# VH-VL binders against q9h9l3: the designs that were tried, part 342

Target 1, 176 residues: q9h9l3
Amino acid sequence: PRKMVAIDCEMVGTGPKGHVSSLARCSIVNYNGDVLYDEYILPPCHIVDYRTRWSGIRKQHMVNATPFKIARGQILKILTGKIVVGHAIHNDFKALQYFHPKSLTRDTSHIPPLNRKADCPENATMSLKHLTKKLLNRDIQVGKSGHSSVEDAQATMELYKLVEVEWEEHLARNPP
Key: E = the ipSAE of ESMFold2; O = the ipSAE of OpenDDE; V2 = 0.75 times the mean of E and O plus 0.25 times the DockQ between their complexes.

## First folded at step 17 (VH-VL)

Design EE25 (framework fv_unasnemab; at its last look DockQ between E and O 0.88; V2 from the best seeds 0.65)
Fold by OpenDDE, look of step 18:
Structure EE25 (fold): chain C 176 residues (1-176), chain A 122 residues (1-122), chain B 107 residues (1-107)
Amino acid sequence: as target 1 above (176 residues)
Amino acid sequence: EVQLVESGGGLVQPGRSLRLSCTASGFTFDYHYMDWVRQAPGKGLEWVAEIRNKFNAHTTYYADSVKGRFTISRDDSKSIVYLQMNSLRTEDTALYYCARDEFDSGYYFDYWGKGTTVTVSS
Amino acid sequence: DIQMTQSPSSVSASVGDRVTITCRASQGISTYLNWYQQKPGKAPKLLIYDASDLQSGVPSRFSGSGSGTDFTLTISSLQPEDFASYFCQQANSYPRTFGGGTKVEME
């Protein structure tokens, strides 16, 4: 089987009204939850809204943050050739301005067996927080300090591991 | 080209201290875990210690045989990993290798230095 | 600690022979098993990682198999440069541990 990593990104608001989501932090963990990458990232445009309540990003984190172009190169190097697991991962890839092959992508927000295991409708989009609580009995994204992308990436990986065998078999029979 | 160069080995008496250094080049040092592995004369390989990268808070692990006596550390700005060896024993006599730990696709030592010899003798 | 039992400790073989080395872990280590080659006076060299993945630059005559507790390194056709010592190593847990080694020598 291919090597697997999980990714989670935090975004800040850029543009005239802060409506553009720009990558501000990216965390990548391996199958065992070890952190392969975790950097604050400096967007190319001025940050209008740090979205701290959700992103956990503060102005101080942008001091010495890795420029986007450099970070993107580092991240893509890690992701290339691997199965990439994420939650609502299309947002992460969009922020990275990168799209991983569909056949090598696993989105835990769209895995029916995972939802079924959590007693949720199979075709519903459930939050990472909910699934993590239900299936791992773990609280994530608590408090007012915003999300931890490392924590979220680790949770995402653990969730996927619960259905990995079943889902990989399904994908093998039904390649995207 | 990846290179690991150990230094600091020598002859010491039991109870003394010695600090080994491993200078790395040719790769992103601060990304990789670094390990020390030793080999007593004519014997097999023995893992000694590991230090993780900045993303994993430079967490350290030690073999029981050296725990409390040896300290692994790193200076990412200089691309150096150290092994501070205190209270040395005769059984610590070995060739000490510095090894790069690759952990993206498993955990394995893909590059090794040539080693530095530590001899503990009265 | 996870004990790695490697067998045989030594094997005499001829060029062209098929050589098989076994490594058994005292408990399950999944596929976190690596194989190294060491020639006299040289540092170990990675051959196989994650039980069966061939390290870049290593000849295809080397192969690894196994999962859980039982692992095998196979040299399909022994070459003169393959006479060396071989070590397995588990990376499943700490402390990391090596097998006792296998010396492949000329018959």
Scores: ipSAE 0.427, ipTM 0.806, lowest interface PAE 1.1, mean pLDDT 94
Fold by ESMFold2, look of step 18:
Structure EE25 (fold): chain C 176 residues (1-176), chain A 122 residues (1-122), chain B 107 residues (1-107)
Amino acid sequence: as target 1 above (176 residues)
Amino acid sequence: EVQLVESGGGLVQPGRSLRLSCTASGFTFDYHYMDWVRQAPGKGLEWVAEIRNKFNAHTTYYADSVKGRFTISRDDSKSIVYLQMNSLRTEDTALYYCARDEFDSGYYFDYWGKGTTVTVSS
Amino acid sequence: DIQMTQSPSSVSASVGDRVTITCRASQGISTYLNWYQQKPGKAPKLLIYDASDLQSGVPSRFSGSGSGTDFTLTISSLQPEDFASYFCQQANSYPRTFGGGTKVEME
């Protein structure tokens, strides 16, 4: 079948009061969790708030970071033609300034069978940390040093694989 | 244009060492896995070693026939992959290919060098 | 280690013939199976990856199929440039392993 990757991004605050979310790290993994891409990315605008306790991004990470335009080109080349899995993935695509076809997008924050496996309400929006703990018996995003987008992308792929057969069949019957 | 150019082959006696190099160009070298594959004269292909990309800690893997004797390494700043071959045996005689290992859609060797010949004889 | 048994070891064929080469894995390898072509004195060239996907620039007369343990490479209408050796290779597990090869020769 069509090949699948998982993506996770970390964002920093730009714009007025640091309210705009701008891409500062992106990680992409293949079906088996091998890392295809993991770069710190320099936003085109001044960073107002590194959001370090969640993003894990610090000033030293920006010293050799890939400029946004270059990184976006590298990332989109990897995503083209593939099923892309993410958690609350609309935020990642917004930070990339990119629209991936809905038919090729999978969002683990909105998959009813996955919530059911976690003994959660089927239409609830569950955090990646919560789903990963309940379904994979793993702790991610540990401590207050911020998230690892590699760890999060890998967890997201493993979560999707738990429901992949069921959900792909559902989508074939109910095209988005 | 993707190119892989192997060098460092030659004639050596059993028990000696040799280091192969593979110089890569035309692609983002540090994003790819790199492999060595060998072919004894008139024989089939045998995978030798792999080194993963920078995002996967440059982790290495070896065929049992070379484990403990061969070491794969890479220098991403120079776009070079190396194969250090110690304690060479006559059965190591082969044409050694450098291969680019693509892994976004399975795992496969999409580009190969022309190879460098290693002959181990007394 | 996963042993790859490739058959036949040799095929005599004419231009226009349909040629089928088989490869069997000693354990299930899902679809992690690749096919390479090698001409005398040349490096191998990727034809098919992930069991059935054509590499860019490979003619559509080449096709791959199979999953699990049994795989085939088919050349639907042999051309003069297709006389070569063909190797399957599994990428499911380390060590990566190749089949013994199939030499396709002019009869």
Scores: ipSAE 0.719, ipTM 0.896, lowest interface PAE 1.4, mean pLDDT 93
Fold by ESMFold2-Fast, scan of step 17:
Structure EE25 (fold): chain C 176 residues (1-176), chain A 122 residues (1-122), chain B 107 residues (1-107)
Amino acid sequence: as target 1 above (176 residues)
Amino acid sequence: EVQLVESGGGLVQPGRSLRLSCTASGFTFDYHYMDWVRQAPGKGLEWVAEIRNKFNAHTTYYADSVKGRFTISRDDSKSIVYLQMNSLRTEDTALYYCARDEFDSGYYFDYWGKGTTVTVSS
Amino acid sequence: DIQMTQSPSSVSASVGDRVTITCRASQGISTYLNWYQQKPGKAPKLLIYDASDLQSGVPSRFSGSGSGTDFTLTISSLQPEDFASYFCQQANSYPRTFGGGTKVEME
């Protein structure tokens, strides 16, 4: 496999009324789903809302978490020069305060052939949970104790692999 | 900057035990898979064992020739990987290399130590 | 286990020659194939990973190609420092297995 990784981040609420999304966990997997990185990350701002139902993050996870600046450096070192796969990946890059080249970015929430395989409208933004159930027959993000960013990153890579050949050919003919 | 230093080799009689150590420096040790690869005098390379990183449960893998006799382990706090070798045989005689296993683009040994010699003879 | 058959076992060559070494896997290994160089008394050095990616610091005269079962390492114009042994290694499955090696000798 080409230089390709999948990423999923968890965010907590900071700023006024917890409305700002700040990075609090990041998972990165290789082409086969092996975990390259999985750390809790301490935001530089006070956490107002852990958003635990979705993020899975609790106060205890912050005790020995990696400070944002250090974590960002580690993450960017892994992502630089690679094709990065994610779901609604703009949110992850925004939380990382990072620009990744569009030519090396693959967003499984915006791949028309993937939606087509799932019997969904090609231009709809379907959830990772829905696509994973439809196409991989796996339940992810179960329960109310939060999501596993490792599980989400692994599912995202497997979803991309279903359309990889077709989509890479499309991108080669229609460069972003 | 990246360094791997093996130690613990020596001359032992068949049936005895040795523990090899590999001390790593210059990188985030607990993020990498670590492997042992051996080379018998005048022969080619033979993969022996692998231990995965902390994110993949420190899972271990072995060559059939050493299963049940060798144990790979690691101490991430000290940046050391070990190879415990029990019930040694003359065919275990080799130079033992420790190698860093990068897995961001395939799986490959990008850094190797100089090796430590194990000689098993009566 | 996946057997790696490497050929030739040795080749005599002169500076400036094009040298080609091949490696065949007994089963499909995608692109999970690496090439290493080893000089007498030294540890192996990574040259090529994932079949065709050149390791940083390795001269561009080295190149790798192939996928599935058939792989090739090419040295486009042999230099004095290239006289060494070369090994392929598959990383698709456990156990990891190496080819038997190819010794590139001065003619």
Scores: ipSAE 0.868, ipTM 0.928, lowest interface PAE 0.5, mean pLDDT 94
ESMFold2 (binder alone), look of step 18: mean pLDDT 93; pTM 0.952

Design EE26 (framework fv_unasnemab; at its last look DockQ between E and O 0.74; V2 from the best seeds 0.73)
Fold by OpenDDE, look of step 18:
Structure EE26 (fold): chain C 176 residues (1-176), chain A 122 residues (1-122), chain B 107 residues (1-107)
Amino acid sequence: as target 1 above (176 residues)
Amino acid sequence: EVQLVESGGGLVQPGRSLRLSCTASGFTFDYHYMDWVRQAPGKGLEWVAEIRNKFNSQTTYYADSVKGRFTISRDDSKSIVYLQMNSLRTEDTALYYCARDEFDSGYYFDYWGKGTTVTVSS
Amino acid sequence: DIQMTQSPSSVSASVGDRVTITCRASQGISTYLNWYQQKPGKAPKLLIYDASDLQSGVPSRFSGSGSGTDFTLTISSLQPEDFASYFCQQANSYPRTFGGGTKVEME
């Protein structure tokens, strides 16, 4: 089996009205939850909305933050050739301006066996917070301090591990 | 080219202290775990200590045989990992290797230094 | 601690021979098992990681297999440069532990 990592990104608002989602933090963990990467990232454009309540990003975090282009290179180096697990991962890839091969992507927001295990409709899009609570009995994204991308990445990996065998077999029979 | 160069070994009496250094080059040092592994003369390999990277709080792990006596640390700005060895014993006599720990596709030592010799003798 | 039992401790073989070294863990270690080669006076060299993945630059005559508790390193056709000591190492838990080693020597 291929090596596996989980990724979670936090975004801030850029552009005239802050409607553009720009990468501001990226966390990557290995199969065991060890953090391979966790950096604050400086967007190329001025930040209009830190979205702190959700992102956890504050102005102070942008001090000495890794420039986007550099961070992107670092992140892509880690992801290349790996099975990448994420939740609603298309948002992360969009923020990274990078798209991983579909055959090597695992989105925990679109895994029917995972939803079934959580007593949710198989084709519904459930939040990471809900799935984590239901299946791992763990609370994430609590409080008003915003999300922890490391915590979210670790939770995502743990969730996937619950259905890994079944889902990998499914994918093998039904390659994307 | 990845290089690990150990230094600081020598002959010391039991109870004394010694600090080993390992200077790394040719890779992004602060992204990697670093380990010390030792080998007594004519014997096998023994893991000594590990220090994780900045993303993992530089957490340290030790073999029971050295716990409380040895301290592993790192200076990422200098790409150096250290092993402070206190209360040395004769059984600590060994060639001490510095090793880079790869942990994104398993946990393994993919690069080793040539080692530095520590001899503890009365 | 996880004890790694490596066997045999030594083996005499000839060039061209198939050599098999076994490593057994005292408890399940999944595939977190690595193999190293060490030649006299040299540092260990990584051969196999994660039980069966061949390290870059290592000849294909080397292979690893196994999961759980039983692992095997195989040299399909022993070459002159393969006479050395070999060590298994588990990376499943701390402390990290090595097998006792296997010396492959010329018959």
Scores: ipSAE 0.742, ipTM 0.902, lowest interface PAE 0.8, mean pLDDT 95
Fold by ESMFold2-Fast, scan of step 17:
Structure EE26 (fold): chain C 176 residues (1-176), chain A 122 residues (1-122), chain B 107 residues (1-107)
Amino acid sequence: as target 1 above (176 residues)
Amino acid sequence: EVQLVESGGGLVQPGRSLRLSCTASGFTFDYHYMDWVRQAPGKGLEWVAEIRNKFNSQTTYYADSVKGRFTISRDDSKSIVYLQMNSLRTEDTALYYCARDEFDSGYYFDYWGKGTTVTVSS
Amino acid sequence: DIQMTQSPSSVSASVGDRVTITCRASQGISTYLNWYQQKPGKAPKLLIYDASDLQSGVPSRFSGSGSGTDFTLTISSLQPEDFASYFCQQANSYPRTFGGGTKVEME
């Protein structure tokens, strides 16, 4: 193992018509899938749309949720200096209002050998659910009560581990 | 600053019980795995037990030498980890350390208390 | 259980010497190996984690290497405060196990 973690965030809709994505939950797991962090996070703006079908967030989760600024500090302390794995991870970093170095970022939605193993076009953006079913033979994001960011982060780490050796060698030869 | 303070050690006769406590401060206690490690007089280190954090179901693990006799538990509201020691044997005589288990990059004991002495003799 | 065999049991050295301590695991443990220093009457202190990562505040003369079953702790230029016992510890599997220790003592 290495200094490597996987992250998955859940966002709710804030702002006009609920079109702004605001952080409402974050899960971070270590290389083996053990959970380092999993908190509901209270956005600073009024929640217009909980997006419960996808986020799994309900009003009850906001009652004792960690305020955004405190949660952000906790999360960044874990991420700083580590290789961070995520799926479409730019959305998570945007919600965190955070810049993570590209050299230490691994996005499982943009790893050509991973798509190739899944019989998908190398440059296509495949969903986490599809890749996990295809490569790990496991169903995630089941039902209509929202996704588990813990489950998603764990699946993301396992997917990356399938191509880790090959992809790290590629990045060493072709630095981002 | 991170502090771990063990207490509850003492002299007990074989077959009896003791409960050790470790009071933690200076960090988010419920986010960390906590471990007990012991050291017999003049000997090396022996891992005893671990309890995981709130995100990993507070699952517990034990060394074979203590399974069925010792129970590790935690009270996150008080930032205390406990080691309940039953059916004590002379071989359990040791200095007992409480250790914080960091697991963001591997698994390692980054902070240790000063220890509490347990002596089992008749 | 994974047995950790540590060698040597003791070594006599002088200030400025290069000291090497080894640990061998009975099974592959990837890089899940840590090194601790213990001074007389004190609790252990973490030196190296995940085989080769130097803990914050630990002098750069300490380094760790290895993976799988064979691991090494090196002190490049021994200082007076380095006379102590050193222990390796595997964290790959339960139960966690320690090596028997190495005493680094003055010649």
Scores: ipSAE 0.872, ipTM 0.930, lowest interface PAE 0.5, mean pLDDT 94
Fold by ESMFold2, look of step 18:
Structure EE26 (fold): chain C 176 residues (1-176), chain A 122 residues (1-122), chain B 107 residues (1-107)
Amino acid sequence: as target 1 above (176 residues)
Amino acid sequence: EVQLVESGGGLVQPGRSLRLSCTASGFTFDYHYMDWVRQAPGKGLEWVAEIRNKFNSQTTYYADSVKGRFTISRDDSKSIVYLQMNSLRTEDTALYYCARDEFDSGYYFDYWGKGTTVTVSS
Amino acid sequence: DIQMTQSPSSVSASVGDRVTITCRASQGISTYLNWYQQKPGKAPKLLIYDASDLQSGVPSRFSGSGSGTDFTLTISSLQPEDFASYFCQQANSYPRTFGGGTKVEME
């Protein structure tokens, strides 16, 4: 195994009408799916919409949540120097207010060989739930209590492993 | 700066019990796996036990030589790892190290304490 | 349990020598292999993790290679501070297991 981690984040609504997405949970797993980090995170501004049905975030989770600035420092320390795998990962980096080198970033929503394995159009953007069901025969994001960022990060890593050799070779030939 | 300080070693008779402590500082203790590794006088290293972090249910694992007699535990609020050693035998005589188990890439013991000596003798 | 067979058990060498230590696993362990240095009266010190990754602060004269069952630690030019015992350790499976050690001593 290479220095590779998978990340998933959950966001809540802040700003006017709750339209800004702010980080409220982050989970990071290693290559084997062991959990390196899983914290609820308190945004620096008022939460307008917990988005609980999708985020799984409730007011009680914020009581002892890690302040955003501290959590960001912890998370970036884990990510630095590593290949980071995510699904639609630009949203996670935006919520972290962070840029990760493109050469060390892997986005399972934009990997044509992965879509091909799922019998989907190569250039389509497929949901994590759909790819996981098709390729891993697992149901994730079940019910209305919100997504588990641990479960989602673990699924993302397992999906990447299905195409890791092919995609890493492709990226070596086509540096981003 | 990461520090691991073991204590609780001593001279005990076979069949007796002893509890080792390892006090940790300088890192986010509850994020790490923690292990005990021992070394008999003049011998090699033997892994004894591991306890995982809070995100992985603090699951415990043991070497066959100690399973059923030793119990690893942790108090994350105090940053302490314990090793409860029951039914001690002369072959348990060793220097006992506390080690931090890092798992961001592979699994490895990146920091070790100085150890605490356990002597089991009649 | 995965047995780790380390060879040689000892080596006599001089400053400047190239030293090679091998470690064999009884079954495949991918790259989950670590190397530790231990000086007399001291705790072990991590040198290399995940078969080939150099721990921070470890001189570049140390290198590791291998995957699967066969692994090598190389010291390209032995220094006076490198006279010590060296242990490999697998982390693929529980229980974690160490090799028997290699003592590198002055000739």
Scores: ipSAE 0.720, ipTM 0.893, lowest interface PAE 1.5, mean pLDDT 94
ESMFold2 (binder alone), look of step 18: mean pLDDT 93; pTM 0.953

Design EE27 (framework fv_unasnemab)
Fold by ESMFold2-Fast, scan of step 17:
Structure EE27 (fold): chain C 176 residues (1-176), chain A 122 residues (1-122), chain B 107 residues (1-107)
Amino acid sequence: as target 1 above (176 residues)
Amino acid sequence: EVQLVESGGGLVQPGRSLRLSCTASGFTFDYHYMDWVRQAPGKGLEWVAEIRNKFNSFTTYYADSVKGRFTISRDDSKSIVYLQMNSLRTEDTALYYCARDEFDSGYYFDYWGKGTTVTVSS
Amino acid sequence: DIQMTQSPSSVSASVGDRVTITCRASQGISTYLNWYQQKPGKAPKLLIYDASDLQSGVPSRFSGSGSGTDFTLTISSLQPEDFASYFCQQANSYPRTFGGGTKVEME
């Protein structure tokens, strides 16, 4: 395989009314789904809303969490120069305060052939859970403890691999 | 500066045990898979064992020739990987290398130690 | 287990020559193949990973190609420091396996 990794981040709410999304966990997996990185990350700002129903993050996870600046450096070392796969990945890059080249970015929430395989409208933004169930016959984000960013990153890579050949050929003919 | 330093080799009789150590420095040890690769005098390379990182449950893998006799383990607090070798045979005679396993683009040994010599002889 | 067959076992060459070494896997291994160089008395050194990626610091005269079962390491213009043994290694499946090696020696 190419230099390709998949990422999934969990964000908590900071700032007024918890409206700002701040990075609180990041998981990165390689092409085969092996975990390269998985750390809880301490935001520099006070956490107003853990968003636990979705993030899976609780106050206990912050006790020994890696400070944002250190985590960001570690994460960017892994991502730089690689094709990075994610689902609604712009949210992850925003939380990382990072620009990744469009030519090396793959967003499984905006790949028309992937939606087509799932019998979904090509221009719709389908959830990772829905696409994974339809195409991989696997239930993710199960239970009440919130999402596992490791599980989500692994599912995201597997989804991309279903359309990799077709989509890479499309991108070669139609550069982003 | 990435360094891997093997130790624990020596001359032992068949049927005995020996424990090799590899002390790592200069990188985030607990993020890497670690491997042992051996080379018999004048021969080629033979992969022996691998231990995965903390994010992948410290899963271990072994070559068929050593399975059941050798055990790979690690101590992330000390940045050491171990190879416990039991029921040693003459064919285990080799230079034993410790290798760092990068797995961000495929799986490959990007740094190797100088090796420690194990001689199994009667 | 995946068997790696490497050829030739040895080759005599002169400085400036183009040297080609091949490696064949008994099963498909995608691009999970690496190439290492080893000089007498020294530890192996990574040259190429994932079939075709050049390791940082390795001269551009080294290149790798192939996927599936057939792989090639090429040295476009042999230099004095390139006389060494070369090994391929598959990382697709456990156990990981090495080819038998190719010794590149001076004519």
Scores: ipSAE 0.849, ipTM 0.921, lowest interface PAE 0.6, mean pLDDT 93

Design EE28 (framework fv_unasnemab)
Fold by ESMFold2-Fast, scan of step 17:
Structure EE28 (fold): chain C 176 residues (1-176), chain A 122 residues (1-122), chain B 107 residues (1-107)
Amino acid sequence: as target 1 above (176 residues)
Amino acid sequence: EVQLVESGGGLVQPGRSLRLSCTASGFTFDYHYMDWVRQAPGKGLEWVAEIRNKFNSDTTYYADSVKGRFTISRDDSKSIVYLQMNSLRTEDTALYYCARDEFDSGYYFDYWGKGTTVTVSS
Amino acid sequence: DIQMTQSPSSVSASVGDRVTITCRASQGISTYLNWYQQKPGKAPKLLIYDASDLQSGVPSRFSGSGSGTDFTLTISSLQPEDFASYFCQQANSYPRTFGGGTKVEME
């Protein structure tokens, strides 16, 4: 179905010792990988750890960042009523403080046919980087300057499209 | 309420230039692709040009009939999309519509302005 | 360029009739096909997007179907306000192209 988007979020550390993951960037792409949304987001709490090596977030990105409450409203407006694809997507929904219907959620870290295509155990949790390299012959999350949530969301959509027909048929027969 | 208001049309001689503007309101302009579509008197619709949103590098696309002569651009701070028309020909005579291109589920023009008339004649 | 051939160019119909308009693409466009309605002196209005999705506020008597190269717009029971021109448009690739239009006229 074309009423399908892919999402990837970047989180920074807030709270005691920076152990709480707070939303700091969100990217959403359409079925073809065109970018619908890509904003830096200002957490409501003090940022203790930018986690720049993984998130790519720096202090400069926070200067004109969209406040969390406003960004959340914008993002939820895009996600509502659509099939949302992500990788380990429960982390993204948790950072958004949002519950998306399970019937409209697709997690590429837990799709057995996708693991099978990658010659991995069907029940294993594989990283987005590994699946993208194995199935799309593309390197993502390269280097130590942080991940691109746009690149990750695009890769996630492309991976899902490899198993879309088979997996949608499975879900129709076995509703979550 | 989403509104698109075109302006800048008029009568112009062949070989000259004209710039059309489309002022948008009621939505987050910089998030949308914007298109120009024209309609010659008594004829059908012809897509002219598209400019993508800021997240897709304001990439531009043109119909073969206008490539090299027309330039689409946008000013997100003013919520305006432009169509610069150079080397105008009599066959460019048409009503020019500005359209919002929604791309969350396919790609489609969900809102249109009422158009601005361009007449290229001696 | 993808050519969109629309048929018929005109049709005479009465209120209550079932009206069918077809659109053929010169090459495969998946489901990236939209339908627009245009009344005299007015801008086009979106009816159906992505081949079969009904735009919010459009009456359920309008429906779209098809994929690949052959597409159909159906008006199940024509109403007085439906006498208008209809255009298909492909959004699969650049340049975007429209069909030649179908004028639905009162019999």
Scores: ipSAE 0.846, ipTM 0.919, lowest interface PAE 0.6, mean pLDDT 93

